# VHH binders against F-box/kelch-repeat protein At1g67480: the designs that were tried, part 2

Target 1, 376 residues: F-box/kelch-repeat protein At1g67480, of Arabidopsis thaliana (Mouse-ear cress) (q9cag8)
Amino acid sequence: MQAFALSGKKRIVNHGMCFSKGNLDLGSRLSENFMDDPLIPGLPDDVAKQCLALVPRARFPSMGSVCKKWRFVVQSKEFITVRRLAGMLEEWLYVLTMNAGGKDNRWEVMDCLGQKLSSLPPMPGPAKTGFKVVVVDGKLLVIAGCCMINGSLVASADVYQYDTCLNSWSRLADLEVARYDFACAEVNGHVYVVGGHGVDGESLSSAEVYDPETCTWTFIESLRRPRWGCFASAFNGKLYVMGGRSNFTIGNSKLLDVYNTQCGSWHGSKNGLTMVTAHVEVGKKLFCIDWKNHRKMSVFNAEDETWEVVALPLSGSSRAGFQFGKLSGKLLLFSSQEETGQCTLLYDPDASPGTQWKTSEIKLSGSCVCSVTITA

## First folded at step 6 (VHH; framework vhh_surovatamig_d1)

Design c13 (from s10b with S105P)
Fold by ESMFold2-Fast, scan of step 6:
Structure c13 (fold): chain B 376 residues (1-376), chain A 120 residues (1-120)
Amino acid sequence: as target 1 above (376 residues)
Amino acid sequence: EVQLVESGGGLVQPGGSLRLSCAASGFTFSSYAMSWVRQAPGKGLEWVATISYSGSSTDYVDSVKGRFTISRDNAKKSLYLQMNSLRAEDTAVYYCARGEDEWYPGYDYRGQGTLVTVSS
């Protein structure tokens, strides 16, 4: 924006690269090149970055292979800022799909028009469930989860990062507490994880925050009551935790736990929603799918903390699994039905009443497990 | 293997009393809030009463306040419901449940139930 000024920073920060340099001070920026060495011969570095910002996103891996200096630029959050000012940001949809056998998971990538791009390399580590995905600083994080070992669910603390610029996976610092079926959201450049099940399947009240600059997880104030199967969304520097259950409560909870990131404290109310199977945030609204009679979408407005209901299009008599995506300010609803296979619906909140729902041209190769949108 | 076994139900006349018991096993009973929930014939589950893990706090649905008393014995791993001044509308299968959520009873661990019939 007009009031935003570009910085003449000579250093970059990238949590994936901080470990490759063996930094003695955790969270420190990477070492600078003290030589008078231009990014592009004959151009000042700020002008060179503006030139690099005009390159289409699909060419970032190639640009990163030119030299270490270009790789550092392309991976930086500063580069996202330069691209935004140049009007060159591209929004891509990343969808994790599962085949009919339930054993092969793959990440599919689509552009802002829903056209398929190259799939991601396979994720490292063992296959897990109950994990969460989040985007921070243009990077995709896949956090924790559980796997079956000797007939028991074993909680994981593993954290993996996908770097869109390198087209590669790396491992970040582990969580302090292994967990699955927990709540996760990004708030102002930091990643929060809350609750879930622990190593013995116990219900957790602990919460942690990840700082990409320090590459570390730190505990924050715990929930007053443990909860699992809950989810989180972020609005106005606050973390909203809804749904789920506890070994200390009966059934699903209407409890809404709100964490204020500025003062570091939790506030509770009964203004939450139960029986949520899919959710997505767009702008200042949270869209939730209910497994109620008539299958309705419940919409939370974070500004006044009120709920409204939107009807879903008529589906067959059989219940279908739903998952959300978002693209170009619109909602995508991924549906899996036995008779029709994969179907994608588009919801435009800005369309006139009665015309918000349309069929999307996006066709997934399998059932949607989860999705994220990455703008770079 | 969480197990909850209810007992003490039966046929009682209006105005009568019954004491329900629940024996718990397979988990650390003293670490959990416990509830009684009921299901009348042809109706959904209704939360009746909750007691905290220590026994220091209790809560009841309005229709049973002053008539029912929930209590626990952590050493014996047992939960109780003393029901006084019983009414025909109290006729239901009563379940012992692990947890304290007054809004969504019966979705977590519960026992097989014990039938209470209030009739002349």
Scores: ipSAE 0.000, ipTM 0.187, lowest interface PAE 11.4, mean pLDDT 79

Design c15 (from s10b with G99D Y107F)
Fold by ESMFold2-Fast, scan of step 6:
Structure c15 (fold): chain B 376 residues (1-376), chain A 120 residues (1-120)
Amino acid sequence: as target 1 above (376 residues)
Amino acid sequence: EVQLVESGGGLVQPGGSLRLSCAASGFTFSSYAMSWVRQAPGKGLEWVATISYSGSSTDYVDSVKGRFTISRDNAKKSLYLQMNSLRAEDTAVYYCARDEDEWYSGFDYRGQGTLVTVSS
């Protein structure tokens, strides 16, 4: 309610969408149009929304160009709900790939069958590393990171949002603290960022949460110890932070820091992993590739908080880079090897024992940096 | 056989100062980062400060920054926490912890702790 009084960088909220202070006029005009005109002449708005929900997802940018009222509808959280009820939701895989030269990064898009679609427009702002990506309310967020400016490494607080319905980027509120190589996950519609390196390369213990309804970042209780190079996963309203180091440690941390979003408190244990190179959540399980144990796949079961080891079918070089994706409730393992090129393996957790791993027809244009799945 | 022994706690008036000490034995002290963590009555454990193995880098929780100073003497195998401008909120049992042996979820740290009470 009073979030706009807390800082000059507060956003305007209109039906769950966020606009910068410079877009005040746009919000007013959109609200006016929604009151004056029906979505489709001759139909009640509820029926019109059901009709629009039947349109294939690939046509959403075109729908958003028809008029301001349709643009607002296709961007809305409500529209995702209407499409879900109509059985029309489409799951698309977004993969950020890097070419062999390391300087041409692009987002590739694939449908639920792994068939290639269009690429995203380039991310705004300077090229960054150490950033994190997350999906909230059907939007892709690219958060923070660092870049080289005039020969100096600069930590960023920038937050950019990709809207799949408009095929466009916009800027959200900046983080309160610029950071890179931090942990990030979505929990119950809110985005959490934890730790990382700050502006002077210091290890951070601070944590922040983004509320899409208020379009604001707010500090939460800090970690008990600073961490960078850590990662996060979300299960049952809790944020699990694992791995990483601090500038004060000789080795990587085994600490598992768990944040309970209901009571707003941290607790810790030594039940975490070190030297994790790739991770992905599928269902109530966290799959990790652990370099320290010869690249074994370690699986965390969030229901009973136990670990198990799953056989990883490795046939390539020890230099092979691995990254995960997920699609249709299955895990994708992206591999890049000099001799074999790009290869994708599919893991089906619901398949019979011994038949869970198969080769996927999905072929990336370059090595996988990260991936997200967006349902709309 | 690794042991950490804290001392220097006590009753102090608000605005006062205390210096905590920790004597380490049974390991190569100069090879480990060291921390001070505390537990206030009825609350969980809270990290307070960390110092690198060489003593060249320090970090603090925001609530004590500018008031507390962590230091170490590798020759004497000792860790210190100088606490200035103490507040009622600083009342807690203070523990000396070795980086890799830190356990925040209700397990004993290697030190037994030293009680600091800030009261008028």
Scores: ipSAE 0.000, ipTM 0.233, lowest interface PAE 11.9, mean pLDDT 79

Design c16 (from s10b with G99P)
Fold by ESMFold2-Fast, scan of step 6:
Structure c16 (fold): chain B 376 residues (1-376), chain A 120 residues (1-120)
Amino acid sequence: as target 1 above (376 residues)
Amino acid sequence: EVQLVESGGGLVQPGGSLRLSCAASGFTFSSYAMSWVRQAPGKGLEWVATISYSGSSTDYVDSVKGRFTISRDNAKKSLYLQMNSLRAEDTAVYYCARPEDEWYSGYDYRGQGTLVTVSS
């Protein structure tokens, strides 16, 4: 086991779940032999899990409050598999919105039809920027970032997990290297973080991978060149890193760094995109809003590494705040402009040419900082 | 024509130190950022450290941060890498290199290299 600086260098693991020794109540529960009791009296546990899988997702926090054993079941990766087999998976959209003052960030939740459900409890720890969000095993991870202290950026290594089934936050193992404005993506059940700015604002080339099963971060091969302000996307077991620059370049890089997760090696080309303000993956394609071409999306096809462009049906402003979401296999484009207000567009990549864009009735409570889709 | 000539490599025990030097000619050395890159046996090229044109800013790969120090002498047109607390994993051919500006994806010039072997 790797040591965790902020988690007292100890953790408790049960059925692949990871908990710090700083959560004494949960630690005490994990030390009990309560798992010998039947999940539902009179039923084998496998049959009981099938019965629990039929309950609507909105009821999971209530189920978790029934007893400790049910709590562990609804948190498990295996429960997602049981729900998938039962045809009960629900796709919810989680959007982090910022109020007009920039001081109150809130996670808002919507169902697959775009109807508002709830808000998450506040994130633990100090408010940060330059953090990244990712979904792995039906859990939302908020990774690292920085705080402004006395005019200086202080890099963080903190990792927090939101459990969508229990509606609660917990702390995971810290990164090995504190970082902000780094690239982050999930590939085949593992979370990768690459580059960014370090403790003194230096450009980082280091990269780490998180294994939810072992609850550990481990270093992978470093980038050949450091980069910050970059982003990552995942296709076919590979991690694609684009954009950003180092403290030593005069502009943003066209370098595309590709990590093959099976052989553990980096390959590079100059076929990347610079100055990306928003990105999202749908199917085998990466959709990007380029700052220079804000009236067009640049679309990357991971299968042949080619680029194409798609027109945006927007009155362009070079200062428009754009962010993507995805829901039901379609793209959501959130925009916040002073003159037009907040609006949401829907893009269906599978629709007939000329009919792909539609106005969405989804209206955010504030500016979109980021969004994730979680199926559980 | 741009020329970069490395020196200072050798055999050193784990925990030891070495200082690499690079003599530059054929360009205005004081106008360019400079890097050290290395290639371990059987592996690809790895960036190690970069120093700004004035020497006021430095950057390092995480595995050498706190152990290696990059420096330059613009009057002598020389680049240096002070390597402390050397590990077996630092064994590589070290190259003095001038990084590409905007594209950041390579080095427009590099030297012939100097071998560093960390072994007991």
Scores: ipSAE 0.013, ipTM 0.293, lowest interface PAE 8.4, mean pLDDT 81

Design c19 (from s10b with E100D)
Fold by ESMFold2-Fast, scan of step 6:
Structure c19 (fold): chain B 376 residues (1-376), chain A 120 residues (1-120)
Amino acid sequence: as target 1 above (376 residues)
Amino acid sequence: EVQLVESGGGLVQPGGSLRLSCAASGFTFSSYAMSWVRQAPGKGLEWVATISYSGSSTDYVDSVKGRFTISRDNAKKSLYLQMNSLRAEDTAVYYCARGDDEWYSGYDYRGQGTLVTVSS
């Protein structure tokens, strides 16, 4: 008889992750089983999804407004897979631009041919700098950064998500540690943030990972040494962190910190690049604009960890800033030069030697702050 | 064979001073940045100070700035750490290490360490 009383006393109120996982499963199950009606009357749901996949991407917000079941389909990872199999995926370029006065920032959208489509609704929350942008599961995340409050820089932990299928912003879980000028990249469907400056302007060694399935940030192993002004890229399930410096050092670091997402450990080498003003990943290569010589691209090959150099087709001696875009497997170089006559450059890594550089017809309404490519 | 041999540790009262020394051999000392790193009881390894290969640049962890001074003598192949205004939290094993985060791959080599105990 005492055995049943002891069994009752074993009842733990709130099993942590088990209850959190159960709540997520329940929410998903309720959404899936809402009004057991077919997606399209007279068709099995799998066939209906194939029919919906043939609709042009520009119509997705309208499709999502038809009913909750269609909204759920359009937002799902499964729908991206169905569209891929149907050959219907569309690649759109999203560029954050700033006007000449630096007061208005706006997101502009272009299709795979560089034709202007729309502008995003304004980002929610206070205006920030030192933030990072990343794409995960077909959604744009704008993470953290800092703002000026009472004459002081204040680090933020805010995270906002733009859903390209619904054309709307929402707020996600905050970072565990507010930070700006940190490194950020997506690895195998998870978002990693590393280092930066914290609430007191201190240099951070902490790192966090976001899981879109649980909607939570979790700490991972910290860097051995703090670093800020660094950047990150992802290759083969690993996170590569380069550049930047520490509040403990004067110079910029050549340290390459590599995080293995499977074993959860950091490894280091001095095969990194110091001051990088712009970077973009194409396939297994990382393209960087070297701050010391902005007339060249330094290219990292993640397969053999070697560096090569690609000359930029630039004349004159001016130090113009550049930002990268990526569209249809090609690199776009946006000049920060506001003067008439500076065009967007296009680099095709798959073109024959000597024919890789062309001019692009893509024109921005202002200076490029950053860009992302979203396929849906 | 690279060797780093630390000396100068001991028991000291709070507010006291100690000078640590490191004798290097087996490599071109003047070509490498050098660091002092420490490990407090039950804690991980903490970087304390770095000096450039020429001695023209130095850097320190914030908690020791103004109290500790790193220096080197390339002719003698020796590294030094002058520690002033010592605090209980400075109690650690202090290691001489080759390299830093700016010029070299981590700390390639580390000595056996010298114990510094700050206690009243």
Scores: ipSAE 0.006, ipTM 0.212, lowest interface PAE 10.0, mean pLDDT 79

Design c20 (from s10b with E100Q Y107F)
Fold by ESMFold2-Fast, scan of step 6:
Structure c20 (fold): chain B 376 residues (1-376), chain A 120 residues (1-120)
Amino acid sequence: as target 1 above (376 residues)
Amino acid sequence: EVQLVESGGGLVQPGGSLRLSCAASGFTFSSYAMSWVRQAPGKGLEWVATISYSGSSTDYVDSVKGRFTISRDNAKKSLYLQMNSLRAEDTAVYYCARGQDEWYSGFDYRGQGTLVTVSS
């Protein structure tokens, strides 16, 4: 019959939140008129939200436990806006680390000064590789990937969300197409997934977009050519897809596919990178570790589509051991080398030439798999 | 001089099959990925299938997956496209092209094309 079943799960949206049927708030049964009650007795809701916005971010899970209305306020996009206007936004760095055995993955959290906070609860579902992480509306999404089942590699369509305000995981709508080693980025509040490997290991050209307001994945125009092992970054309402391959050995593999989210069309050029082991977007620039130039960063300026090269001050030879983070407008380079151990470097693009690199006091508990920055 | 010469096109009924061939000369055939591209009447060029230089990897446009098979014989310097379960929308001039796609290497060279017409 069908090779793929429809997910069939009901999607529920409450105050901008999206969650599957399995994550229904049972507390909603307690009162049908609770929405008529004020957030704080004796105060208009606008003033109450301003008062709640002054609470340090670390206390949001506790605030969410007070009542359903406070829970929905701290989860909302509107609350981020209120906190921004109050000057209370906090930028936290989330790093997924792997121990030396490669079997224990943990999310570590650091504040804007790089000081360690509490770890996240364990990720739900089976352990996966080839997944992607992205931040949308202050929420961390962990998307798809693959796992080994009965000696076979199985592609997943599962999507999980971590709510930093509630300190909890939930399951979102599945992708339309199960995939791993795909490109993923957030553009103007929507999450894009492009390419990768499918259920039979085939190279994919299909692409999908997630809308947090409708809690649905929708197909967009496919890539002209299938590609896997690629990555994506976002600039000025456009999605830039670089790197990867389609099982071919020759030709110019510097393909750059650009999707314009406003008109819904792909455009291509040969101004990309062939093999990128780590990447991060800071400001209007994309910083890449190219496999062939493992001692240098290749830096892409999306405004004029030009490349420049910045030397890395690190000794050693492990390209696979490098990962990026960003914090306070600066670049973090995480290194896991046997000779130097765990090391973090800080790159300040605004510093005087020759003084941009400095050693950071941030020390990870294991090797960095990936990182995201969440502001709330 | 690089030359690619297609053959095997013709008129076929819906659901029928055709096998296209391409004879290559003037370059080291075994060093290049090869593709089939097509152009339907009044439309632009559409990539159909690509095969790696060794023949170990193949890719297809979604509309032909499971119906078309690309293959090569490096000793004979020949490229093939087996087309099964043909549909009216497969009607096009089919070109043998050197390269994996128009954005990577560009299709440096194309043959003269062979016309495939699927009609009842």
Scores: ipSAE 0.006, ipTM 0.299, lowest interface PAE 10.3, mean pLDDT 80

Design c21 (from s10b with Y104F)
Fold by ESMFold2-Fast, scan of step 6:
Structure c21 (fold): chain B 376 residues (1-376), chain A 120 residues (1-120)
Amino acid sequence: as target 1 above (376 residues)
Amino acid sequence: EVQLVESGGGLVQPGGSLRLSCAASGFTFSSYAMSWVRQAPGKGLEWVATISYSGSSTDYVDSVKGRFTISRDNAKKSLYLQMNSLRAEDTAVYYCARGEDEWFSGYDYRGQGTLVTVSS
């Protein structure tokens, strides 16, 4: 546990978790040392962690209820490393669905075979749009967005974390700048947010990075050009930002902005894509559905920075809603069309040509808003 | 209502310098990125330089990097382009434009232009 002052407020950090208000009122360094007590009497802590790592993931909430030390162990990124070395990591799919009325959003959880496991507890705070979701250290973050208050769009800076081990939500440090419709990706254990619309609906060039260990957002070098509706992907320690537009311009940008996290600088090129309805990373490739043409998937290869086109096996001319998921190294495409209803397609990039697309058994309870895969 | 008025063009010999000015009215100048675009005789519009709404970021087409400097004065609602080491290829009508990104299609407003002729 660590305690530090930020803008006159104290924060308490436990194994990557942050408390801006402590239920434990732990202001002394003595409280930090309780984590040095043995996890299991009679065993060294490294052996105890190896034993705990063999427990199936579905049991983590129960393990976390045994005592505070076990709770902090199962929440830690170090525990994910121990489970990886033990060959016990489990990949689960989390899908945020919206009912036919567009009012009730719910997180559903599925295992690596697509079998339904559970639903998450309700997310705290007001309902928002233009927010982004990301996974860091086995935790789901829901970042920022906007809501309608008294007939006006209000940009938010709030950040919520879902802990898969505790099955609970908590609030993290707010962004330095409230924003919606921004780009977001995780790079080497840190979360980056770039651009978007600000408080007055202005186009933003500012960017921030979240460090789970310090529980703080820090500004990084801003984009040379403000942009909103942009999206981000991470490859080889670099952040790739594409698409979007600025307020008061006509059309969409093909500019690709690349941030090198080691040297802290931006590099630009014209090799980006305009705007997309959905995107997902699988391996070293970025899969995108063009916002104008819902029958085309554009695929970016980060190794040589080339684009390819893959046809979608969908028919009809009605409006379509698309979102991606990924599971077991394969791509899931969730679609909702007036003529066909809801369906899930599976794309296997390793399958022989002409056999990559198949229908998936996965049936969502509503339209997919977004999805993430969490391995723990 | 939105007006952009350029000035400062003229005839210069190769290697010379010119400073272009643009006076803006009819909108909140400090809220918009501004650009200079040019049109050489018989050619299409070419983006030259952009400056962010605050003045903190600038960008240039490769052929003018190190020679041209874009700047703004938000209090005076004015945009400037300092052009040094002018070349015959820089001969064009220069337009002040409201817009933030040269990769977007078009600009929402531009002025009447000011002619720059670089000739020996």
Scores: ipSAE 0.000, ipTM 0.154, lowest interface PAE 13.1, mean pLDDT 79

Design c22 (from s10b with W103Y Y107F)
Fold by ESMFold2-Fast, scan of step 6:
Structure c22 (fold): chain B 376 residues (1-376), chain A 120 residues (1-120)
Amino acid sequence: as target 1 above (376 residues)
Amino acid sequence: EVQLVESGGGLVQPGGSLRLSCAASGFTFSSYAMSWVRQAPGKGLEWVATISYSGSSTDYVDSVKGRFTISRDNAKKSLYLQMNSLRAEDTAVYYCARGEDEYYSGFDYRGQGTLVTVSS
């Protein structure tokens, strides 16, 4: 195990996994016991891991509760690799829903057929808005955001991780700069956060990258101009930041800031999309709904960096807040209106022209705030 | 219609000063960032300076930092560029432009330009 200081807190790293101080200390008996005992009596550990990999994903929390050695196995990056080789990986959809009136938020879990499985345990910390979610190494990260304290909006630097195999939350290192309404995406196993609003509501140009192996946030080159309300997507080792506003404009802007993770530099262009209200990546494409084009999706093709338009099969009588999801290589469009209730549309990019859209039987318990797909 | 009309250009000796003005009409001037862009003889367009819609933030190309000052008067719908310590390399047609810069928001409108010649 390695230990290092993060935002004044000491962290412990084991096989690329990060542990909060107090959960697993250096020199703990847990490390000693793990080395001494076989994973399954009578079997080499490699064979034992292959046997454990054949167990359905829904049983992993129970397996992790049996003993600490099994807990470490099921939460490891290595175990995801073993399950992939065994053909046992399962794709689940995680949707954060808001109850009527916004009184309670809950993560709902669905299998690859859209059948409801369970809700996640309550997320630690205060309820926040303007946060971002991202998946890295089979783990769900909920990053930063803001909350109301004594009548004032306060930016957070908190980072929480949900382990999909253990069904448990933990806290990671805080961001270097508290922020909300920022852009966030995963690129080649690292998590990038860019821009947003800071502690005093100021516009941010700073950007940070998280390395899950070191459990450390590090600053990268700042944007040329601060921006907020933007979003990010990742393609071919690059981070694409679109939408939102800069300090200099209140109106329509096609700002596209591209960060090259290999050379560590930003490049700007006008090939972005303005006023994006919902987005999702499926394959090498980015699907966007803009505020002005309620009947169409704008689709970015990362291979040639071109835009195309896809029609939406929407009723003219319904104006809806939209959010995307993805499942089994298909796009889900979640719609919420107080008149029509919850509705889900399914888009299959591989279907014949004119048959790509269908109504999905997936029905959320409330309005979709955000969603992620996790394979484990 | 959107109109931007520049004035204040002319012939000036190296080390001299000029103040460019731009009168805007046909849009809500206070809602847009404004820029100055120049084109030297036989060269492409070069962004020079930008000012935020409120006037609280400014940005400049490195070669003019400390010498040029961009400002605006939203009540008069006017944009200004105070140019000090002028150099031969500053010789160009200067355009008033609506928007931030070439890479970010781009310039959707610009005026007819005003010629600045720095020569002995």
Scores: ipSAE 0.013, ipTM 0.345, lowest interface PAE 8.0, mean pLDDT 80

